# VHH binders against c4kar8, part 108

Target 1, 263 residues: c4kar8
Amino acid sequence: MAELSTPSPASPAPLDGGRGDELEKFTLRGARQILQLLQDLITHRGLITAHTGGGHSFMTAVLKVDEERGRVVLDPSPDPQANRRALAAPRLTCVTQLDGIRIQFPLVGLGEGQDKGRPALFAPLPAEMLRLQRREFYRLQVPLAHELSCLLKAEDLARKPVEVSARVIDIGAGGVAVVVPTGAAEFVIGGTLPACRLALPDGEPIELDLEVRNLNRQTQRNGTEQLRVGLRFAALPRAADTRIQRYIFKTERALNAKARGGL
Short names: E, the ipSAE of ESMFold2; O, the ipSAE of OpenDDE; V2, 0.75 times the mean of E and O plus 0.25 times the DockQ between their complexes.

## First folded at step 8 (VHH)

Design k24 (framework vhh_7pa5_2; also named pa17; at its last look DockQ between E and O 0.30; V2 from the best seeds 0.00; counts 0 for: pae O 2.2 > 2)
Fold by ESMFold2-Fast, scan of step 8:
Structure k24 (fold): chain B 263 residues (1-263), chain A 125 residues (1-125)
Amino acid sequence: as target 1 above (263 residues)
Amino acid sequence: QVQLVESGGGMVQPGGSLRLSCAASGFTFSSYAMSWVRRAPGKGPEWVSTISGSGGSTSYADSVKGRFTISRDNAKNTLYLQMNSLKPEDTALYYCAKESEFWGTEFYDSPFDYWGQGTQVTVSS
């Protein structure tokens, strides 16, 4: 088997995440706006994560926008299998960021060829691009010293209940990201994990329902895999919301004070 | 405003060494993992190495294990890549990349939210 060193795959999700109405105001559909944004990605930042489905992704960059032929030209993956998956996929979901603004767009009808004698991937220009500049998508990176954990109520491969203590990597107004060992439990995007328990440094664990929104696999230095799971707060009581917001605010304040004290 | 500025690239003969630096500003450097990513002509971007915010954990692509060492100086907000035993295949534009604040969230987020303009490394005789 051909094994290649690439970033671990990320699990695919719909472009709108089931939030079409809420995201519509951040969606660009004007041809000139789309062309300008793609050109900005070429000029300022070129690194894009392209998701091909089934938890697979690869890193790419926009090489060129061919306005005459109405297509975008992308760097192929150094992994031939990633390129084959991309060509077979009905859609690529491309994700990048530009100066703190999250940019996401679909590519449909991917082809393979050459640009100036070099291998390249081609796709028609996207019909839409999502540009998000919202505080609600801000996530506090949880300090390692806080040892923040969430006890997940999930199922194993045989659909038997299991409890997994997951380390919280980041937290925001809408949810948390956690890390679990690969194989500890089965997660399905859109699935609900009821009665999970989030342990903040102060007070009793918070009982809450979490919805699985994103899955990403990461290979550790020793060859072991970790699964990063993005989880949305499905039904958050006001008292729990207040405690989480207070933790975020207090921690940000402490981190800002610590950074300032160091310099 | 987040800024990442790479330096230290250049031309070197096979078997030679280079040390890349990345000066970071506009965020709490020690709170984020940092990575090196490279892009060679005719090849897509390839992840090279990652270091945790504290510097206590590192990981490397198989193609560079034993030859490259990633490190950081949190007091100076600087990321490093020590490159030894360089090969022609290491010729690429090398980018410094910051771990995404949106990693693992409800949208298909990139593992990186900021990267620099890159520094060119050319390994040639």
Scores: ipSAE 0.012, ipTM 0.484, lowest interface PAE 8.1, mean pLDDT 79
Fold by ESMFold2, look of step 14:
Structure k24 (fold): chain B 263 residues (1-263), chain A 125 residues (1-125)
Amino acid sequence: as target 1 above (263 residues)
Amino acid sequence: QVQLVESGGGMVQPGGSLRLSCAASGFTFSSYAMSWVRRAPGKGPEWVSTISGSGGSTSYADSVKGRFTISRDNAKNTLYLQMNSLKPEDTALYYCAKESEFWGTEFYDSPFDYWGQGTQVTVSS
């Protein structure tokens, strides 16, 4: 029987791209604070997802912190292929949550060995850790029935102006993600799209500037290719911010009410 | 606050059965997928099974297909794992884990945001 093969999906863009200066106040760099946060992950038996690149990841946990040697000790994966990818990767991006607060940190120089006769992975302590509070970074999955769209004022391959109507798939305080047909326009990470128009169900479209933060190609079951584009709000007027927040709140309440109604 | 409490672990002979439970509170249980994850001594966490918020969709790791059954009772906010034909390699601490809130495609995936302390399953002759 024939097995369906698809290209490996691309990894998402790092957070330190267009939002790097916004993240500094959530970045821990002190050795004492890093040690305490790693210890909290040990105490709470934190389930960590370690991203190795190329869309691959594995689950792990912090077994202990060796303060004298300045090292963190991790569980190896029960999947040998995942361990091989981790050891070959120049950098792991580790992500977890503690009491719903997102925690992210890099590990470099990963090696394998044993801890008290049992297999383990070792790395130097991370030089930084991100601790991100939900209220600033939450993204709502947009219901299809709302028909949220964003008119993108972009350029084609010949650098001529084009307008692309893109479906909005998620929205948060800091931006949107949209889908467009492959080839509809040329998008460059870090590029700006001025005077785009975001259509919400309530009221007039919002005019706003967008910055491209990530691009991910997707193939559908029927073979159709689409481009998923992550867009940051470059300069969001106060009135527009208020409308976006109200939309998110109202939609979240409606989704929760449907679930609680038991209908 | 979100709380997940596992129970039903114990010691059993190979070929035996156990039923694990996870009591959930502090969130709208039926709105989220739930998973079982296990951790054997000297091994990293291993995903076992996932069930959708409604209970209509389930999935299993290859190592447990046909032997384990995940289920949920949304009226009682309880997740279950029926484990049959248990083997020594099923010995592990079993965790109940909640699906994360969505953070958008610009963030690396973190599939779980809360988990319990676990319940020990030991399969020994």
Scores: ipSAE 0.541, ipTM 0.850, lowest interface PAE 1.9, mean pLDDT 83
Fold by OpenDDE, look of step 14:
Structure k24 (fold): chain B 263 residues (1-263), chain A 125 residues (1-125)
Amino acid sequence: as target 1 above (263 residues)
Amino acid sequence: QVQLVESGGGMVQPGGSLRLSCAASGFTFSSYAMSWVRRAPGKGPEWVSTISGSGGSTSYADSVKGRFTISRDNAKNTLYLQMNSLKPEDTALYYCAKESEFWGTEFYDSPFDYWGQGTQVTVSS
């Protein structure tokens, strides 16, 4: 009577592991690199959005880097409440950009004080800074001649399933922006649209899940109202990612060639 | 590549006026809301004004309401800020900012994804 050892269900690999690995290549951990990047932010007078959690944020900037004390000095918010939240937060998530590259870094151990007689916020130097290359976040404006479309599977006000053909206005590695007629469907930020179809010029439509990230109502000059929907790729197959990247690259190259007078 | 280039800053006396411009490129300008943000000496950056992609909707910080007017020319890919009745407290570096498409992402909750280098406005007697 051979006891069939029931294979222990493989614990689902934390979804965080794969995304973490992809981000590691863009993460700076070297002290010199971090210092240089912070100095660059100062030089370029870069604005920083500091997230304190709970949906709250404030704008700041790096005033100086104190290498001797191993700390960064930031502008406080003009809003005292924002500063209180910042000081109470266990961690700040700072987001900025330099030369079109998104930069994100955590600050832990925020304190308040004075720098040269002016109120300032102080934090230890970040242990890491994420520098995301443009390619991942670059959104290509889709040429009108390409007529990219996305079939959205959404719901109407009555929660009845509807299919909406949307024009793609821009595309990046992370998602698409589309335009739909107002009232065509109901969209909820954070909602998922399953089994949508993105049509690229190079072949069959790509089936994918989309997450609604942004909604913007636009009134056209003719008085027609349109809804711009920002959509994130929720689960993009590798093959699809490759196709999208190829399309973006090819299109960019073509546009650049045209701009240089190469027809 | 997204580019935002501010211009029109300068020195003006209290009560004077300035018009800032921001030339935008590298994205569909009319598809995005645009904002002005300023950073005053000794103060953190503060939001000034926002205009919708179509230009049909505008919002202002209380500190500038009635004095500043945000506008845009989508045909020229240009954002404007008309500043009237300027005060010393309006002295700041003024930034043009593009609103982000990625709201609510775990990684990018910034309301803005791009901004320029800024243009200096100094209000001094």
Scores: ipSAE 0.169, ipTM 0.636, lowest interface PAE 2.2, mean pLDDT 83
ESMFold2 (binder alone), look of step 14: mean pLDDT 81; pTM 0.809

Design k25 (framework vhh_7pa5_2)
Fold by ESMFold2-Fast, scan of step 8:
Structure k25 (fold): chain B 263 residues (1-263), chain A 125 residues (1-125)
Amino acid sequence: as target 1 above (263 residues)
Amino acid sequence: QVQLVESGGGMVQPGGSLRLSCAASGFTFSSYAMSWVRRAPGKGPEWVSTISGSGGSTSYADSVKGRFTISRDNAKNTLYLQMNSLKPEDTALYYCAKESEFEGTEFYDSPFDYWGQGTQVTVSS
């Protein structure tokens, strides 16, 4: 929502807009790959959060993959209401982690029954499973003392070219979030800002193309309005990627050492 | 690498007590909430208790309120669960779980990103 609100430091900005075309490269569709990943979840005793819609979810785990019948067998919730919601849902969205890899998959046609005399839920094998490295979602909150900035090449409200120096508030492998004064430039979701310059503490600014992913208006404590802009790296040379990852790693280690009393 | 290692499980009679421990490494322990989750055959995973990173707030499942106490020692990177007045229904594999680093702005969040192998608790007459 593009509404005036108090800024929350809580959730990281998404690195991509969750569009299917962008997630395709991380999507497994091979039957053998899907079977192997589900088996890995069994082996590692993966805790799965199953979202049933309407803000409802429950914890489950894969009990068994029935390759011959083409179905997966899941633990039911100890909460009977959660199981009723799951059975009534047109689809479940299942989310878990495996060694820092986010795994997400849909289940359709959920039924209930028994496995070896114990209550169980079952569904046809998913046709697709998403695998995303934690690195792709990790966002470093940039320390204010670093004064990290990005020079944006954008258009003003009259669609004339303008350069805006924006403060970087978070940074990840796939992009940055910046803050600009309201009215400094016009941003359109999906629009590309060419030849922007990201200033890191060590070395020359990195020249890169940024895609606008999200916009949110925020009210600061002094009553001034600012625009938070989520920007994705459209294409990143290996040298630039290395410098950004080095900055993230070095800053994270320094923050962790400071939090632990200089360790 | 993140590692969570549970210990302290065992066999105990109804009304008895056990203290579980979870040794954490590979992350800044005090920056994350920690939880205990249990899994019994045929019941699926059940959340038991959570403690905030500072230890300043705790929460419990209704089934264990007044009997279980969660605590942590941030200097030792260790999570604890003191279990009193144990019942046969408490029989389960108990997992230590770390708060997910990524909540995102997406609807489909997972509360935990890492958990241990678990420690078995059996309450029998």
Scores: ipSAE 0.422, ipTM 0.782, lowest interface PAE 2.6, mean pLDDT 81

Design k26 (framework vhh_7pa5_2)
Fold by ESMFold2-Fast, scan of step 8:
Structure k26 (fold): chain B 263 residues (1-263), chain A 125 residues (1-125)
Amino acid sequence: as target 1 above (263 residues)
Amino acid sequence: QVQLVESGGGMVQPGGSLRLSCAASGFTFSSYAMSWVRRAPGKGPEWVSTISGSGGSTSYADSVKGRFTISRDNAKNTLYLQMNSLKPEDTALYYCAKDSEFYGTEFYDSPFDYWGQGTQVTVSS
């Protein structure tokens, strides 16, 4: 099992222009639905990460929704500099989750004031909210006993073709994370690995193209280094998507049954 | 399914102690850093402490350094927060939070991708 040697805080990922069109199918624009979702965040005491640009963010939460004035009321940051950046920003990008559903929304026209005698931030209700179902971002941690692997077609440090059998440590609808020994291959963020082969139980390996999304060095308990590589499915046929979803569901069900002592 | 369940909160007098627990399931616990975050009305959410997946490194907010100790038991999939010398200012709902580590399916990163319902800590005379 891999141990992180130097955990780093998450940074805001840039929004790719092409993905804007893909996200339209997950975008909520009904005023009533937006109001209800914001109210659900209050009820569930949801933690929100608000990105103010330039790599800056702060934690907030919804205090209330003022339907009559069309406003949302937010907790200010304990950090005065974060509040100043937020007020100066043309836009906040707010990210949270609710029952395994990723929620993202913009806030424009942020102001400050008080709510019931306490400091608060105010913004007009967002015109849109992005809702990604758990299946779009959920990551199943792969049981070691499953010995799930992916054969990567990559290049070595001399830029010569190399095949690396990598252990899959997590899997979701959008991709996998794998571990490889340090130096086994060269990975470039944004690069594509063509015709890789994902081995799932009960069937032939799935041939797919993978995009490198992130890299993280890990030190194992025995002191050896390995590289964790996050890989996105560049395109996924419906049959492959179905097999991956079935594997995830079946494995979750088995883990839940084991934890509860079975039927 | 990722589940984080906090417990151990309660009412305590200033100077007292409490130990919070968080039972984790649905992910490989030892592979992720874990954090405690607290929220009190009007203050906004405040990060309290983080521990690496191995337990080998820890960090703390300035407001709790020397008073709070974060720890974990990877064999039991449990995160802990030992809180000593409690002050009225520590009154808050305390959340257990899982580090967000994979960016392949996300457009914006959050330091956390999951958190629990929280456990209430009230420090009053």
Scores: ipSAE 0.249, ipTM 0.674, lowest interface PAE 3.9, mean pLDDT 80

Design k27 (framework vhh_7pa5_2)
Fold by ESMFold2-Fast, scan of step 8:
Structure k27 (fold): chain B 263 residues (1-263), chain A 125 residues (1-125)
Amino acid sequence: as target 1 above (263 residues)
Amino acid sequence: QVQLVESGGGMVQPGGSLRLSCAASGFTFSSYAMSWVRRAPGKGPEWVSTISGSGGSTSYADSVKGRFTISRDNAKNTLYLQMNSLKPEDTALYYCAKYSEFYGTEFYDSPFDYWGQGTQVTVSS
């Protein structure tokens, strides 16, 4: 159901060193802050999606914070295979929501046992938790029928200027993600692509500068390799911002209408 | 802003029936798919059922198929779960959950963005 993807060394997982630096202002590191946030998840009976890698995940919840032993106690999945995957995983990435705020944290060293006679999973307290307002990081999945494209001004392997027409796969207030064929151009994280052109329906292309934020190599079902490039809008003019937001709102409403008619 | 309030839980004998309700406010109810999720001691949250925003499509976990019916009244902003032929293994806290329109658009995202405090269902002799 999901496209096959492999992480790029240039695009580490969230909360890794390079990515963690960018997200520092949203990262909680204080032990008391972490304990309070975990307690809030218990109080609000928060539903947590735990990602074990390879596109696998399961639903869990925090049962208890064991401060004396420095660990969290989690509900095991009703699916025994999901529990085996979790225990075998070097790391879980836990994602949840609290009052419209996205919360994300890693768990390393998962074990199993019992809590008050009931099966439970145990992990050391996370050293970091990410807390993001949803609107800041919302990304609209672009419908294929819209044929949204962005003309990128980049460099080839010989550092010669090249123009690449890339398909836009998602778009948000802060940027777009595009896919390009492997080898079409060379991208450097932190590099700026000047005077790119974003083609939206119902208007002229928007000229904008894009900063390369993420690179992720993906293998499609047909075996074709593509590079997914995450691009940030640099100093977006208000008129362009308004057009992008209108496109997002209009498409979101149409997708919500489709969700009402199907799942 | 968004609020989901479940009701209708209680104690019931095996073979009995209960109807759960979820009152929604703070968002355009008919625009979002809704789910029921349950959580019992010793096992994690289990998805039970989903209904599309229009009510035209429904899906169920294998464990409840044929016994439970999900429905909605968009004029009243209310989600329902009719539970028939209840079994001891149906004992759980039942949550009303709003499906995120943004699920799948961000890696490491969760399917739900809001849920209620839950309503307790206990099936015992």
Scores: ipSAE 0.252, ipTM 0.688, lowest interface PAE 4.3, mean pLDDT 80

Design k28 (framework vhh_7pa5_2)
Fold by ESMFold2-Fast, scan of step 8:
Structure k28 (fold): chain B 263 residues (1-263), chain A 125 residues (1-125)
Amino acid sequence: as target 1 above (263 residues)
Amino acid sequence: QVQLVESGGGMVQPGGSLRLSCAASGFTFSSYAMSWVRRAPGKGPEWVSTISGSGGSTSYADSVKGRFTISRDNAKNTLYLQMNSLKPEDTALYYCAKESEFYGTEFYDTPFDYWGQGTQVTVSS
C-alpha cells in the first residue's frame, strides 16, 4: 500500500541543463513571503499551469493556504486523467504570472481529499518560490505578420527523419519557442535537432542546432490541444547571434514606437 | 498596465442566451490570442474558447461547440462570447484571458499571463 521510500524535499529544477544556481538570487525561502505570494494567488484568482512531467500539464488554482497543517489546497482538473497523472507524479512544477512577475514553485507529495465538501488536491507548502520580472527573462513575441518559421529536422514515431515547418511564436538570445502541427514529429526533452533552419525576415535562413528544453500540452477537457516546443540554440555562431539580436532589437523598437505613438 | 474587464454576465433560464464582453487595455490587442476560461465551485478552471489575434481562427471546448461563438473587435479592443442554448452546467465565473508572453526555452510555459476578475453566469430554473 505505502511507498517504500518517502519523496526527498524538492530542489529547484535545473533550467539550462544545470543552471538552476543562477536563479538563487530570485528565490524566496522565507515562510512569510511564501505565504503572502500564495495568498496573492488566491486574491487574484491566479490561473496556474501545473506541469506533471513528460510534457503533460493541467490548469489549477490555489483554493486556500492551511498554515496550521502546513499545506496548500488546489483545485482539481476537470479532466480525471490529468488528476490521476498529477497524483502519480513525484513532483508538480507550478507556474503562473501576477502583476508583471513570473512565479514558479514545486509541489511534492500531492494527495487528494475534500475541502468544505468539494474535491481538492493537497500538498505541503513549497519550501521555495521563484519570482522573476519579465524583463529579466524577456522573449520577443513574434508578430504574426512577420511569418517567422523554423524548419525542424526531427524524427517521427517510427524514428524516420522528418522535416517540420514550425511557426516561431517567441524568440530570445538563448532560443525560440515554436508551435508544431499535431502528430508531425516526436520530441523528447534534452533531445537535439541538428541543422534546423530559422527563417528571419530578410536574408537567408540561419542553419543551427536546437535542443528541446520544454514541451507544453495544455490539458483541456474535450478541447483543442496545441504542442508548443521550447528550443535552445546550441553553439550559435557569432554571425547568426548578431542577426538574431538585430531582429529582436529592431522589432522591439517598432512595437514600442507603435504602442507609445499610435495606440 | 494590462487590464481586462469582463461584463455581460447574469441570471438566465435554461435555453437562454447571454453575450459576454471583455474590454482590454495596456497592450497591443490585435497581436495576442484571447481566450475565455470558466470556473465553477468544486471544479478547476476549464478552457472554453480561443480566438487568434487577427480573428482568423477560433477553437472551442467540445462542451460548448455549436452553442458558443467567440469573436473580437480589434478597433474597439474588445473580446466577445455569444452564449446560446445555455445549460445549468454552464453556470460559472467567466474570465477573459490574454495569451502569455512565453519566457522562452529555459522555463515552463504558461498559456495566459493576464486575466480579468470575471463575470458570473448563472443558469437556473
Scores: ipSAE 0.326, ipTM 0.733, lowest interface PAE 3.4, mean pLDDT 80

Design k29 (framework vhh_7pa5_2)
Fold by ESMFold2-Fast, scan of step 8:
Structure k29 (fold): chain B 263 residues (1-263), chain A 125 residues (1-125)
Amino acid sequence: as target 1 above (263 residues)
Amino acid sequence: QVQLVESGGGMVQPGGSLRLSCAASGFTFSSYAMSWVRRAPGKGPEWVSTISGSGGSTSYADSVKGRFTISRDNAKNTLYLQMNSLKPEDTALYYCAKESEFYGTEFYDAPFDYWGQGTQVTVSS
């Protein structure tokens, strides 16, 4: 159940470690940019999930930014135990979203006090903020040479099972975008495609369930109509998630190396 | 473009009633669970209630059980919160929240991905 006053299995998890090289391009370090982003969170009443480590988190929000003292003020949890865990933690990792953009930032040196006579948590302003544009990060363009494909298990107009090999044009942590010939199968937004197979360049195909999220028709120069289908990973085992992330990381590193005149 | 616009807030006496509405656009409304979350003066955000995409399942915070009813009209892309027997403790900004699009992935793993601007409810004599 989605209970915000207690830890939730669905609470946002911080990104860390092996993706550090890729995340640099999405990291804000300018003091003015950081202040503006925090102010945007206040203006849009952005709700924040704060991770205290050990699988614990709580829901909070930025109450204000004190530019003169270089600090941010947060709403404390109504759960005293969550506040105690936060104050004891070496760092708080805050995750939120604005306009579909994932924002993540650390807070170190958390303290407690008062804001206009009310309990509040405060910390020094973060030195950096991660700002992941869902569109740009989600849509890693799959190189043509990779010929990445996904075997879709769908239905035709008569509800008969059909298998369609679709070319993967975009891939991200949350799903893929594929292209199929118009009429190859029927796709319904919100519909599920069970036991599809995603073929990565290395290893066996990954069996996974996909949910249809969007549909776009496009006409090619030769008059052939194609359907672009956005598909969400409905249930993704940890091993499959790891393999997909590894492919994305490896491909992005190879593309970056090529751009910098590497091998 | 995902948009969530709350309305129906106002000032009421203790024991009074209000009905909040949330107009949703830019996504397939019936495919997502929807929630109401509130921020009271001097308190952090508190989850109030959730309704499944089909409307077949609902859940409530202990503080509002028996007094509040969440519902939805998928044909109108609208979420509702019927609030009865209001108490001064219910005074808060009430937000409409959409279930996260990419549930269960580290990159997009968040309980809610979009929130409205909020509508103010004040319970005062």
Scores: ipSAE 0.000, ipTM 0.246, lowest interface PAE 13.1, mean pLDDT 77

Design k3 (framework vhh_7pa5_2)
Fold by ESMFold2-Fast, scan of step 8:
Structure k3 (fold): chain B 263 residues (1-263), chain A 125 residues (1-125)
Amino acid sequence: as target 1 above (263 residues)
Amino acid sequence: QVQLVESGGGMVQPGGSLRLSCAASGFTFSSYAMSWVRRAPGKGPEWVSTISGSGGSTSYADSVKGRFTISRDNAKNTLYLQMNSLKPEDTALYYCAKESEFYGHEFYDSPFDYWGQGTQVTVSS
């Protein structure tokens, strides 16, 4: 059984050098841009998942933008407990998509009331919104036949260095997700795994530094337990980026041909 | 490019039936659970039903249990919702939703990561 670690509020924040720079290029801070994006979500009738913390979330939608009062109006949950959790939360983290592009934004200072005689949730307009390009969120599901693997350099439960061969289940421009044998290594969200080796078809393994971004223990319907680890590429070299993109392109093309009933 | 395209909505009388379809592309369909979510006039979004990647397990909201059936055809990358004994309260925009995939950002801890445009179901005389 692997030990799972997540940063607590008392734990140090993840290293500052890469994450802020990565998110900055996708961050909208102009008031006009934010208003336009929120209006586009209304026009598209987009569904929003609002995270209240502690693993809790609920479904909502933007009903309107009240520019005069500088606030956004949200559809409350039909579940009264979800609304109580939302109102008690210091922040909502809202996640949605528009034309396949992922959008996130925080809402702070949530209140409740009525809009035109109907129950509603209100919050000040967000100061920033993330609009993440499809390339950063595209994940190729790796065919099992490819036997794609990543040799992880991690630590065991006794803090000794260990090498773990992990099966790559998906790959994108920003990282990979792997499945790891239970008990083989200790993972800490925000921790760095140096000099890992990603084995792609054709050529030598790519040496990469990987950051642990998420951990998920899942039991499959057949009773199999697995640890899924999300890993971000740290400072990806240009040559490695090119090879990864080539693999993604070629594999997607082959999968599209198969899906259409081709040989 | 993940795409989800719903179809099969329309107008139907109380007690009638409709079958919704969702055509999926851009991901390995059989590896992900799929769900139906609806948004009714004057109500927040409501989860309706989920089916596992293999199709071996299903779950339903209490409001639709016994009336709706979720199914999938992994060879055709298609999700279905068979709706029987429809009631006026089933009037809503119905969305096809893909199981979330976590990837390097804590705030993506959502049950769903992609939805379609929705298909309108109206139950009236």
Scores: ipSAE 0.000, ipTM 0.299, lowest interface PAE 11.9, mean pLDDT 77

